# VH-VL binders against o27280: the designs that were tried, part 8

Target 1, 266 residues: o27280
Amino acid sequence: MDSMNVPEVLEIKRIVEESESVKTFIFSWDFRREVRPGQFVMVWDFRDEKPMSVSLIDPVRSEIGISIRRVGEFTDRVHGLSEGDLLGIRGPYGRGFELMGRDILLVGGGIGMAPLAALADEATARGMRVDALVAARTADELLFLDRLEAAGVNISTCTDDGSCGFKGFAHERLLTLEENHDMAAVCGPEPMMFQVMRILDERDVPAQLSLERYMKCAVGICGQCCLDDTGFRVCAEGPVFWSQELSRVREFGRYRRDPAGRRVPW

## First folded at step 11 (VH-VL)

Design X2
Fold by OpenDDE, second read of step 12:
Structure X2 (fold): chain C 266 residues (1-266), chain A 118 residues (1-118), chain B 107 residues (1-107)
Amino acid sequence: as target 1 above (266 residues)
Amino acid sequence: EVQLLESGGVLVQPGGSLRLSCAASGFTFSDYGMTWVRQAPGKGLEWVSSISGSGEWIYFADSVKGRFTISRDNSKNTLYLQMNSLKGEDTAVYYCTRGDYSWPFDYWGQGTLVTVSS
Amino acid sequence: DIQMTQSPSSLSASVGDSITITCRASQKISNYLNWYQQKPGKAPNLLIYEASTLQSGVPSRFSGSGSGTDFTLTIRTLQPEDFATYYCQQSLSTPYTFGPGTVVDFR
């Protein structure tokens, strides 16, 4: 009986450079330990530990992938690693996405596409029609396009600068799309998700959204990832939430808390 | 009490530049997104630009994209609107208001008049 | 872009009257609609947000209703200070758009 709370030291099997700032680290995985799209793992570089979404789930190859964006000291160190190097992985944790219906819309921004890419694979494998709205600031920051295309996903892109696809934001692009879906999965910057959620709500499309918060324990004990004012723990009740749940979360789309518990505006 | 005070509105020639300021008080400035709304003389209200609390998320009306820049200094509780390549159509009272995508425009300044004319 | 319209463009009323202003969106916007009041030479004031929620400090004689594309602002027992221009505004998506306004003046 393996304890999911003990980091397993795993060798980096492969590294995929997704963009200038994003790498996917691939590990061998024992699928006796189930993992679902939307769940996260704690990545330990033997100095610090950070939550990361699972972006690849491949039972055939017995592999998982973790996509990491270079944003700070921890991620700088991790990005400096090579194939064959070691990382500690514990998990998976949290509530993943639930698939329902026949047609699913994925709306992702930046690194938020990581869990959605995994979800896309599962959805397509189940024979679902998958449409993906992939958003980024610039064309070179759009993630997983080739992978999604290969999986049979219908992709729509939007960029802030118009360098690829629709010029503008994801919610603006979504507003121009007329087709409805049985459900939607959303992940990305919270201001994006907030506005996307409103449009989906207007359209009566059931939506699941994946939140990112500072996490320490990942097991619902420390309370660092609690959301105002519901008390939802992102690591336990989330990170995937239904739109109805998030509608009760005062801080959603408005602010977050830093490691010291201080409010940080978006 | 929440207060917003705009300044910087003057007469400027077409093609000119101008920077507006909005001094905020009575609330934690950084907790709120801010917005500029303008009103041409005798006309209705037009949304111009919004900026999130941190300043990272910015939105513009198409009519001003590429010409206007919105920014804020949270240490000074001040919102700015840099207006370049001004046109006659930009003539309006410019209002600073508290609010963005996540908050209604619940407080407004008294506005500052920008006149673009040759 | 979402286009907003209002009706009537203007109306005359007396103190004590009940009046209704209508706002229509070019597409469904759920309840993401705000109402503002503006007096001559003054800045707008928020009256109603999310179609029907009364802003703090606003008299209860003001009420909003509607969802989807059609919305109404009702002022019961019109007071002298209520003579102004009223604007609706959709908050569903950028660009945020305002209605053209409804002028409420003295009969």
Scores: ipSAE 0.916, ipTM 0.952, lowest interface PAE 0.5, mean pLDDT 95
Fold by ESMFold2, fold request of step 14:
Structure X2 (fold): chain C 266 residues (1-266), chain A 118 residues (1-118), chain B 107 residues (1-107)
Amino acid sequence: as target 1 above (266 residues)
Amino acid sequence: EVQLLESGGVLVQPGGSLRLSCAASGFTFSDYGMTWVRQAPGKGLEWVSSISGSGEWIYFADSVKGRFTISRDNSKNTLYLQMNSLKGEDTAVYYCTRGDYSWPFDYWGQGTLVTVSS
Amino acid sequence: DIQMTQSPSSLSASVGDSITITCRASQKISNYLNWYQQKPGKAPNLLIYEASTLQSGVPSRFSGSGSGTDFTLTIRTLQPEDFATYYCQQSLSTPYTFGPGTVVDFR
C-alpha cells in the first residue's frame, strides 16, 4: 500500500572503500523519490535493518551513495557484500538540513561526515562558501577530504592523536576558527556535537545537528526513536534538529536509551 | 547522599608514579562523568582531567597530557588517576568531583595530598 | 585557553554587609560560568552554575549574574560561615579554567 514503508530491493552498483572501516555503497535511484542531505534510509540485509545516512546524492547519474561504518554484526555482513549483491532500501525518511545564507560551517566527526559531504555538494552547487572542520581519532579515519577539496570546500582537520591537522577535539579547534558563518551543520559523536553546539550558540551561529538513535519503524509510529523531555522522534521530527530544539532536551549529549529503554551514558 | 573519598596521596620522588583512587557512593556512578581537580598549596584550583560516564570520552589539561591517565571501574564505583613522570609542580591536593563537559562539578571529595619532592 | 580573572583578590567585610566579587573571561563564554566556595582546609562547594542558577541547598543570600565576559557573585547579609575563598570557573570548553580566587575575610 505505502511504497515508502516497503523496502525496494536494489542491486549494489558500486562499492567505494573510504577507509579501512567505512565503505560507500552506490545504488541506482529514481529521483522522483526526492532525497535531501541529512535524510536517512533503512537498509535491509534480509535479516535485520538499520538506518543509514545518505552520503551521495547524484541526480545526473541517477545514483545515491550510503556510507556504512563497520561497527557490529549487521554492518559486518553488509561490508562482506560485493557489487551485484542485493540490499533492501526504504525511505528516505526524516528532516534533512536546510541551507541559508552564503557562508556555512560543517563540523563532522568520523562517519558523521557522510551526510555533511552530501550537504557540501549542494551548498557549493548553490554558490555558498563552505568551510569544513573534519574530525577523527586518527588521520586514517578522516573521511571525504579529496571529495570536499575537489568541491572547493575549505578544510580544517583535527585528530585525537595529532596524526593530521590540529591535535585535539573538534570543539577545541573550533574556538580558534573564524566566527563569521551564516549557519552551521554538525554531525558526529554526540559528546562532540554537544560541545560544538555550545560554542556555536555563544557565537549566535544558527546550527543544525544530526542525531542518531535506535529506530525500528522509521516513520514515527513505534516510538523507539523518541527523545526525553520533548517527545521528538528522531526519525520524524529529526534526525536533523536546530540547536534551539535540542537545548530543550536534557538527554542530548548526556545519555541515550538502548532498545530496552535503559539509560546508557556517553 | 553523595559521597566521594579520595585515597593514595603520598610523598613521591620526581619521575615517580602514583595511582589515586576515588570511591563513590550515594548515586548511580555510571550515569555521571567524573573529574579530577588539583590545588597546589596556597594556590588556586586547576582542572586536571575529566571522564564521561561510560569512560569513552576523556579530556586532559595540557600540563598533564601524556603523563596522566584517567579511568573508572563502574562495577566498583571507583575513579582512578594514574600519574607518571611526576614533577615538583604536580604537588597538590587532588580532589575527585562529580561532573564533566555535560554537568557542573556539583559534589567534591575532601582531597588527597600528593607531594613530589626529592 | 580561556583565561579567567577575578577582582578583588581579597576583601574584608563585617557580618551583615553586602559584597560583590567580579569575574572576567578572556573571551565570550555565554552563561557557562560556575562559582565555587572553598573554606580553609576544605573541599570546594558549588554555589552557582550557568552564571545565575543556585545549586540546591545554597542560601538565597548568594546570587550570580552576568553573561559574555563579565560576571558577578553577590553575597547579601554576610554570615560568619561565608568566610572563604570564592572561585569562578568557565565551562564552555576544555580546559575548564578557574579564576585565581577572591579571599573574603570577616571582621
Scores: ipSAE 0.729, ipTM 0.881, lowest interface PAE 1.6, mean pLDDT 91
Fold by OpenDDE, look of step 13:
Structure X2 (fold): chain C 266 residues (1-266), chain A 118 residues (1-118), chain B 107 residues (1-107)
Amino acid sequence: as target 1 above (266 residues)
Amino acid sequence: EVQLLESGGVLVQPGGSLRLSCAASGFTFSDYGMTWVRQAPGKGLEWVSSISGSGEWIYFADSVKGRFTISRDNSKNTLYLQMNSLKGEDTAVYYCTRGDYSWPFDYWGQGTLVTVSS
Amino acid sequence: DIQMTQSPSSLSASVGDSITITCRASQKISNYLNWYQQKPGKAPNLLIYEASTLQSGVPSRFSGSGSGTDFTLTIRTLQPEDFATYYCQQSLSTPYTFGPGTVVDFR
């Protein structure tokens, strides 16, 4: 049953306020439709459609969660919704994270922690040791700390202003951590991910990184999310990429394309 | 041809403020991160600050954090360094260079001398 | 912070000589190392990036090697214009740090 390309109208079951700017919308989910951490769904508010990472996968409650940061008109509208309201959800799409080894490092910045939180749940459920470096500009923007802690994740925080944890950026904090892991998963601003990737590379830690690009179709047809020089479609070949793949992407960490296809620097 | 031209270096008293400018030409300015590097007289090179193409991502050396501000005007192809609470140890030739976390410092200006002295 | 050291601090050589400058990082930095040349009263120029990649326009007599903590810059058949100060710089992480420099004087 190929219902992947047709939005399913779902009722918002619950809304979790993660921070001042981030809400998690929880929906009932039929887990006959598989979903993996790192995959995304297209969220349709009946006016516009945007890709959003799955941040919660709960097969026990038969629920998924989508964390959305308030950043524009679409997200403003969505943030105005209440429990019981409807949204269109189609997907999931894209390549999710792969888990390997026993020890995993998660490095997340801001809303980038959304897919990583889901990954953390899966990893801990599998009996893996999970360390998470959670980064944000300020303490109040740190996401999923209680959730991660409850899952048994070892958390290290860093904030740009030093309001919580290490004062500085994620890559700087990572450099101070000498422990090695079997695998790393990274998601956040590309300047952060770029620098984190280099450190992980230096340490010979296999790393997967989740990219964010403007997506329109989510099915690899329109090309709006194509990465320069490689032809990688973030919606199809990604959004999760191995560091080796991204090393071939000159665009990564340097610029992106806006909705009009214009080159925009980070 | 890529060109970077620094200006604004003068004599200033300790505790004073100064703004340096770097005019860029010969390339798409916004496509590149920019960096300030300084060199005290007779000394080596010291990274001061970097700013991404959009200006959103900024990095500082600890020695200047809280005192210096880096900014850019892409419409004017100009990089700035606002220096406040200047100290004697800030005395140096300040170089503007193209590059940041994602690019080596491949082009440099001639530098501008900042002297902090009473 | 990653500390960078260089050896020697200075050396004297003749035109036509081959010289090697060493740079060492306090921790592994993979190949994230750049080499710069600076002449008196002038701005630095990029010679090598990512440890071994020659910058465009730089003569092929310049070469870089190394990975991890130890790096070398080699100048084959030293030319009169090569007498200068050379700096290594790690680009793995902020703060970016430079070596103290190596002065290459002519004998």
Scores: ipSAE 0.906, ipTM 0.945, lowest interface PAE 0.5, mean pLDDT 95

Design X2
Fold by ESMFold2, fold request of step 14:
Structure X2 (fold): chain C 266 residues (1-266), chain A 118 residues (1-118), chain B 107 residues (1-107)
Amino acid sequence: as target 1 above (266 residues)
Amino acid sequence: EVQLLESGGVLVQPGGSLRLSCAASGFTFSDYGMTWVRQAPGKGLEWVSSISGSGEWIYFADSVKGRFTISRDNSKNTLYLQMNSLKGEDTAVYYCTRGDYSWPFDYWGQGTLVTVSS
Amino acid sequence: DIQMTQSPSSLSASVGDSITITCRASQKISNYLNWYQQKPGKAPNLLIYEASTLQSGVPSRFSGSGSGTDFTLTIRTLQPEDFATYYCQQSLSTPYTFGPGTVVDFR
């Protein structure tokens, strides 16, 4: 069966409180519809629809998890829901991460750790060695630490205020680490990803980065998720891009566009 | 065409506070990150702080963390540097420049002198 | 922190000379290296960014090269207006550190 382009109304099976501002909503899922780390779904609350990353992919329990940070009106409403309440889900959409080699570095900022947590599960299941640099503003906002530790991931942390681990930003911590990895996967605030990408490029580490843009159709028809210069559609050719692809995109790290097409600074 | 004009530099006592301003014109201010760089008399250049176009991404040199704050008012095309707990070592010409993590420091103001002395 | 050094600290030259200034980073910074010119009592001016790209309006007698840790600024056929202090600056990561400067004086 294939319900990718029409919302399926699903019951919230379980809610996990990941932090004061982040909840994971768990749904039953028929894995004949394949889901890969880095892909996204459109979540519909019967009023509005937003793209969200899949953070848990569990074929054994037939479950997916979608981690949502409370940041505005839509996410406030979703955070107010209870187990048993309904949400519409379209997807999955987009290009996920590709694993290569035996050693992977994950660099995640805030909610950007959500798709990387799913990737970490896949990487460890394949027998890869996984290092993760987990970044947040404060210790209380570091996500998925217990889950990553249980999976055997080697964790380094950094917080803007220094309350846990390195005091500073992810790129500053990365610069002080001696790392030799076959690839990296990066997801978080775009200014963080831009600065991390420069360091990974200097080290010749192949990197994949997951972008966020405004979306409506999620299948590449409406043009709302296009990137300047290349015309790449984040929902179709991304959201995961190789660093080489992004090097041709002046917009990356510098600005984005609102629904009206106006430049908006980061 | 692009113009940056700093103001507010004066003599101030150790432990005092001072706010510097930088008025910007000739470009869309909110599209660009902004930076403060200082130069002590007879010395080289020292980066102080940068702020992104939206104001959400802020970086400081270790020498000023906790004592200085940087802000911008995009409706007034103005960059600010609030300097608290001033020390003799903060004596410098303070330059406003356009740029941040994503762009080089391509346009500079003429600077404003801050002197910290009892 | 990435430390930047410059050599020489100062040099004397005549109009028409060609000179080279070197800059070294304490770790690899790819091509994220900028050059600035500063005349006494004036603000710095950007000359070169990304190691070798000339800023708009900068004369072609200026050129930059290098990658990794070692960089050079070359000024061919020095003009009277080129007697100044030159600074390199790494732009890979915060803190954005400057070299100590090279003073170019008229002989």
Scores: ipSAE 0.687, ipTM 0.866, lowest interface PAE 1.8, mean pLDDT 90
Fold by OpenDDE, fold request of step 14:
Structure X2 (fold): chain C 266 residues (1-266), chain A 118 residues (1-118), chain B 107 residues (1-107)
Amino acid sequence: as target 1 above (266 residues)
Amino acid sequence: EVQLLESGGVLVQPGGSLRLSCAASGFTFSDYGMTWVRQAPGKGLEWVSSISGSGEWIYFADSVKGRFTISRDNSKNTLYLQMNSLKGEDTAVYYCTRGDYSWPFDYWGQGTLVTVSS
Amino acid sequence: DIQMTQSPSSLSASVGDSITITCRASQKISNYLNWYQQKPGKAPNLLIYEASTLQSGVPSRFSGSGSGTDFTLTIRTLQPEDFATYYCQQSLSTPYTFGPGTVVDFR
């Protein structure tokens, strides 16, 4: 087995409070181990292990960031940690985003902005023009706005309640934007991603979408994250998929499977 | 066999309220988004509202926004449409249909007639 | 909003005929178009989805084609039970909009 599969116990170097429900945990990282936006790591709190997207990649500071939304027992425990505390991290895993062209559109919803923020940093560093559509339920849940702005990203916001930017969903805002891009990267709630994907398809914009599924092994062995009728493993073939790949995935945008393998609707 | 049965359509006065129900059977109700479509007498079809399987994703036509509410009870296999501030223009047969943003409307109920008149 | 139109608004044909109904969208909608059949006093039935995929249980004499803005529903060898109104519907984005319908009656 590759040594990358053994969790490395790392000290939380810094914690950034992104919102009421989201924190970014910063770790020292040896960049001899390459990490790409869109990839994930397995975070181990010595009781449980969960996949988390990498939201910050900083080779200069030799740091990575993992943004975690408080959504359950595991994340509750992690959110209770302080700087100096320890976590186990193994990875990175999965297929990350590919950058194409000169102009890129990022469409993110909620915590889905985590991998996109990392992608934005890479894209801007490459001199690409980056437009980001950042969506959330409310203004206070919009993530990474200051960070994106500082990076030179052109930001458009939308909120369900209209508290910031466009009132409505991301796909609705997208419909009002006429500009086409060389490629798009999408991450967020699957109902959003599904509809965004269709719009981008209609516009002939190549799109990559990042999926979230329950994962255990992260190495394509257990099959827990398999997508129905395709055999795609989110941890191995994903989590980033091209729209053409997802068009073959029946469950995409429709349902997911819980840890017991039961279908849960979106 | 997939079955959808609407109920609740009656005569109401303008400004009144009405709640429609749709009882679903023959499929796993929670697996599918649901939609209301209405048809005024002698007219075409008009999309009214859609709701995802979980109920978290809801969409409305502009003509009913702020007045209508869509909901579902997956434990009862039932879809609802709460209609407030009803107008004459809301007079129509209201159809319950299976489907939403991710599926075509592949099954329809026989509809229930809502008449708004003074 | 995406406006849908249909042509013709009505047509008369005989049993055994082949008929064509056209649907047009005010903007490109790729293949996100569905066709429905509605008989008098009945609920609509799905015939075709994604422009050309035949719904299960629908006779093969029904076919759909097109992409972008222009779509066509074809009924080959028209049968007596095909007397109905046919609607196209775009499924690209909300609000989902229907065409005004095409009435098919028998000559």
Scores: ipSAE 0.935, ipTM 0.966, lowest interface PAE 0.5, mean pLDDT 96
Fold by OpenDDE, fold request of step 14:
Structure X2 (fold): chain C 266 residues (1-266), chain A 118 residues (1-118), chain B 107 residues (1-107)
Amino acid sequence: as target 1 above (266 residues)
Amino acid sequence: EVQLLESGGVLVQPGGSLRLSCAASGFTFSDYGMTWVRQAPGKGLEWVSSISGSGEWIYFADSVKGRFTISRDNSKNTLYLQMNSLKGEDTAVYYCTRGDYSWPFDYWGQGTLVTVSS
Amino acid sequence: DIQMTQSPSSLSASVGDSITITCRASQKISNYLNWYQQKPGKAPNLLIYEASTLQSGVPSRFSGSGSGTDFTLTIRTLQPEDFATYYCQQSLSTPYTFGPGTVVDFR
């Protein structure tokens, strides 16, 4: 087994409260192990292990950030931790985003903004123009707005309830925006991503989309994150996919599989 | 065999309310989004509303937004359309269809007639 | 909203004829277009989805083509059961809009 697959016990340096349900945990990171936006790590709280996207990559401070949404028992425990506490982290894993062109559009929903925030930092550092469509159910669930703004990102917001920005879904807001980009990166609920993908396709904008699936091994062995029909493993071939790849994935935007392998609709 | 059966269409006065039902069979109901499409007498087809498999993603035509609600009970394989503040313009045959943003409307019920008249 | 138009609004044909119906979108919709057939007093039936893919169970005499804004439905050898109204529908974005329909009747 590669040393990469052995969790390294790391101390939580800082905790940033992004929203009521989302916290970013900051760790010291040895950048001899490269990490790319769109990749994920396995977080181990010494009881259970879950995949989490990297939301911050800071080579200057030698730090990474992992944003975690409170959604279950594991994340409840993690959210109960304090600075100075320990977590096990192994990785990074998966295929990250690829940047191309001069102008990039980011479309994110909820916690899906986590990997996109990291991508935004890289894109802006490269001198790219970055537009971000940030979506959430409500205003208080919008993530990373201050961070993105500080980075020089042009932000458009939308909320389901209209509490901030455009009232409606991200794909609906996107329809009202006429500007095209050289590429797009998308992450969030699959119904959103599916519809955004179609719009981008119509506009001939190359798009990469990050999927979230139940994941166990993270190394392409157990098959728990295998997508129907194609056999794509989200942990190995993904989690970032090109739109052309996802167009071949029948389950994309339609259903997912739970830990028991049952289909769950979106 | 996929089957969709609408019910609930009746004569109602303007301002009234009505709930339509669609009973689905022959497929895993929760795996598919569902849609209501209506057709006024002698007119074309008009999309009314769609709902995802889980029911969490809902869409409405502007003409019915705020007046109609769409819901589903996956345990009963049933789709619903609650219509409030009905208008004469809402008079139509209402079709239940399988499909949504991710699927064409590949199966249709025979429809149920809603008549709004004073 | 995306507006859909069809041409012609009606046409008369004979059994065995080849007919063509056109559909136009007010904006580009890639290949996100479906074709439906509706007979009087009946529900619509899906014929073609994604502009050119034939729905399972639909006779091969039906075909769809086009992308962007202009689309075509072709029936190569018209059968008695093909006399009906045909609708195109864009599936790119809500509200999903239908064309006004094309009535195909007996000559």
Scores: ipSAE 0.933, ipTM 0.964, lowest interface PAE 0.5, mean pLDDT 96

Design X2
Fold by ESMFold2, look of step 13:
Structure X2 (fold): chain C 266 residues (1-266), chain A 118 residues (1-118), chain B 107 residues (1-107)
Amino acid sequence: as target 1 above (266 residues)
Amino acid sequence: EVQLLESGGVLVQPGGSLRLSCAASGFTFSDYGMTWVRQAPGKGLEWVSSISGSGEWIYFADSVKGRFTISRDNSKNTLYLQMNSLKGEDTAVYYCTRGDYSWPFDYWGQGTLVTVSS
Amino acid sequence: DIQMTQSPSSLSASVGDSITITCRASQKISNYLNWYQQKPGKAPNLLIYEASTLQSGVPSRFSGSGSGTDFTLTIRTLQPEDFATYYCQQSLSTPYTFGPGTVVDFR
């Protein structure tokens, strides 16, 4: 049995309340297990296990942070925990983001800003110029703004209801933004990513997009995260894909499948 | 065969309200986004609103935002357009069509005429 | 908003003619351009999506081309059923704007 496939029980070192519905749980981490922005971990609360994105990668403090939105029974239980409580963590898994060039655009929707916040830290540490388009339904749901600003990121915001920044969707705001980036990284609701990808492709901006699918094994064996037609496994070949890879995936932006294999519309 | 049948178009006074319906058949309704497109008499086509298959992703033209609401009932295979605060420029034939951000508008209903006049 | 224009606004043609209709977007839209046909008193009908892909059941005499800002619809051997109004529509982003239409009328 590979010890990396069994959750390691770790103590919650700190909890950061990012919003009313999102908390970041910080753990001590042995960086002999390398972690890259865009990779994920499986979080075990001793009853159930769910994939979560890594939002903080701090080798100097030997810490990782995992941002979790309260959306159901599992996340409700985890949000009820305190510093000093235990969680199981296995991973990291998946293919992370690849940085290139000197100017990067981040496009994040809701909790999708979590892996992009980690990427922003790495990009700024390399001396890259980082622009971020941070999207949400309302101002209260915009995440990581202070952290991004402190890192030197140039922020544009948009909210569906216009309560902060541009009134409208991320792809609509993107059409009004400068077109001079070497690459883009995109994470958020899949309809947002689909529409954003089309604009980035028109602008010839190499784009990497992080997908979410139901996962059980996280190591590419069970097939639960498999994408129609191509056979790409989100946990192995992804979760981060290049836009060119996704252009061959007919399900992207249009539907997903539930654990029973039923088609679920967006 | 894919069929879309609009209903509810009538004469209504300015400031009034009206609800249009579109009955869908011949395809799995919940798998597809749906769109309303309108055409004023003798004029071109104007996109009004789109809604995703789940109903969760909704888009509006600026000219109707805040006045119109789009919804769907996937158990009844029906698309709705609630039109409030109607004004003369809303006078048009309203078409129900299949498609949204992810698919072109590939099947259209026959249209229903809404007239806003005192 | 992405503005769409069409040229010509109308034309007269005979059965058997080859005609070309142009569509221009106010900014680059890649190949996210659709063409629709609307016969008098009828709903529109999708002809072409993604600039050049024929919708199922559309005769091969219809073709589309272009990318970026400039697009064309070509009907190579005009048939009696082709006398109609033709609209382009960009599908890159909301709002999904249509061109003003081109009326193809019998000479």
Scores: ipSAE 0.717, ipTM 0.874, lowest interface PAE 1.7, mean pLDDT 91

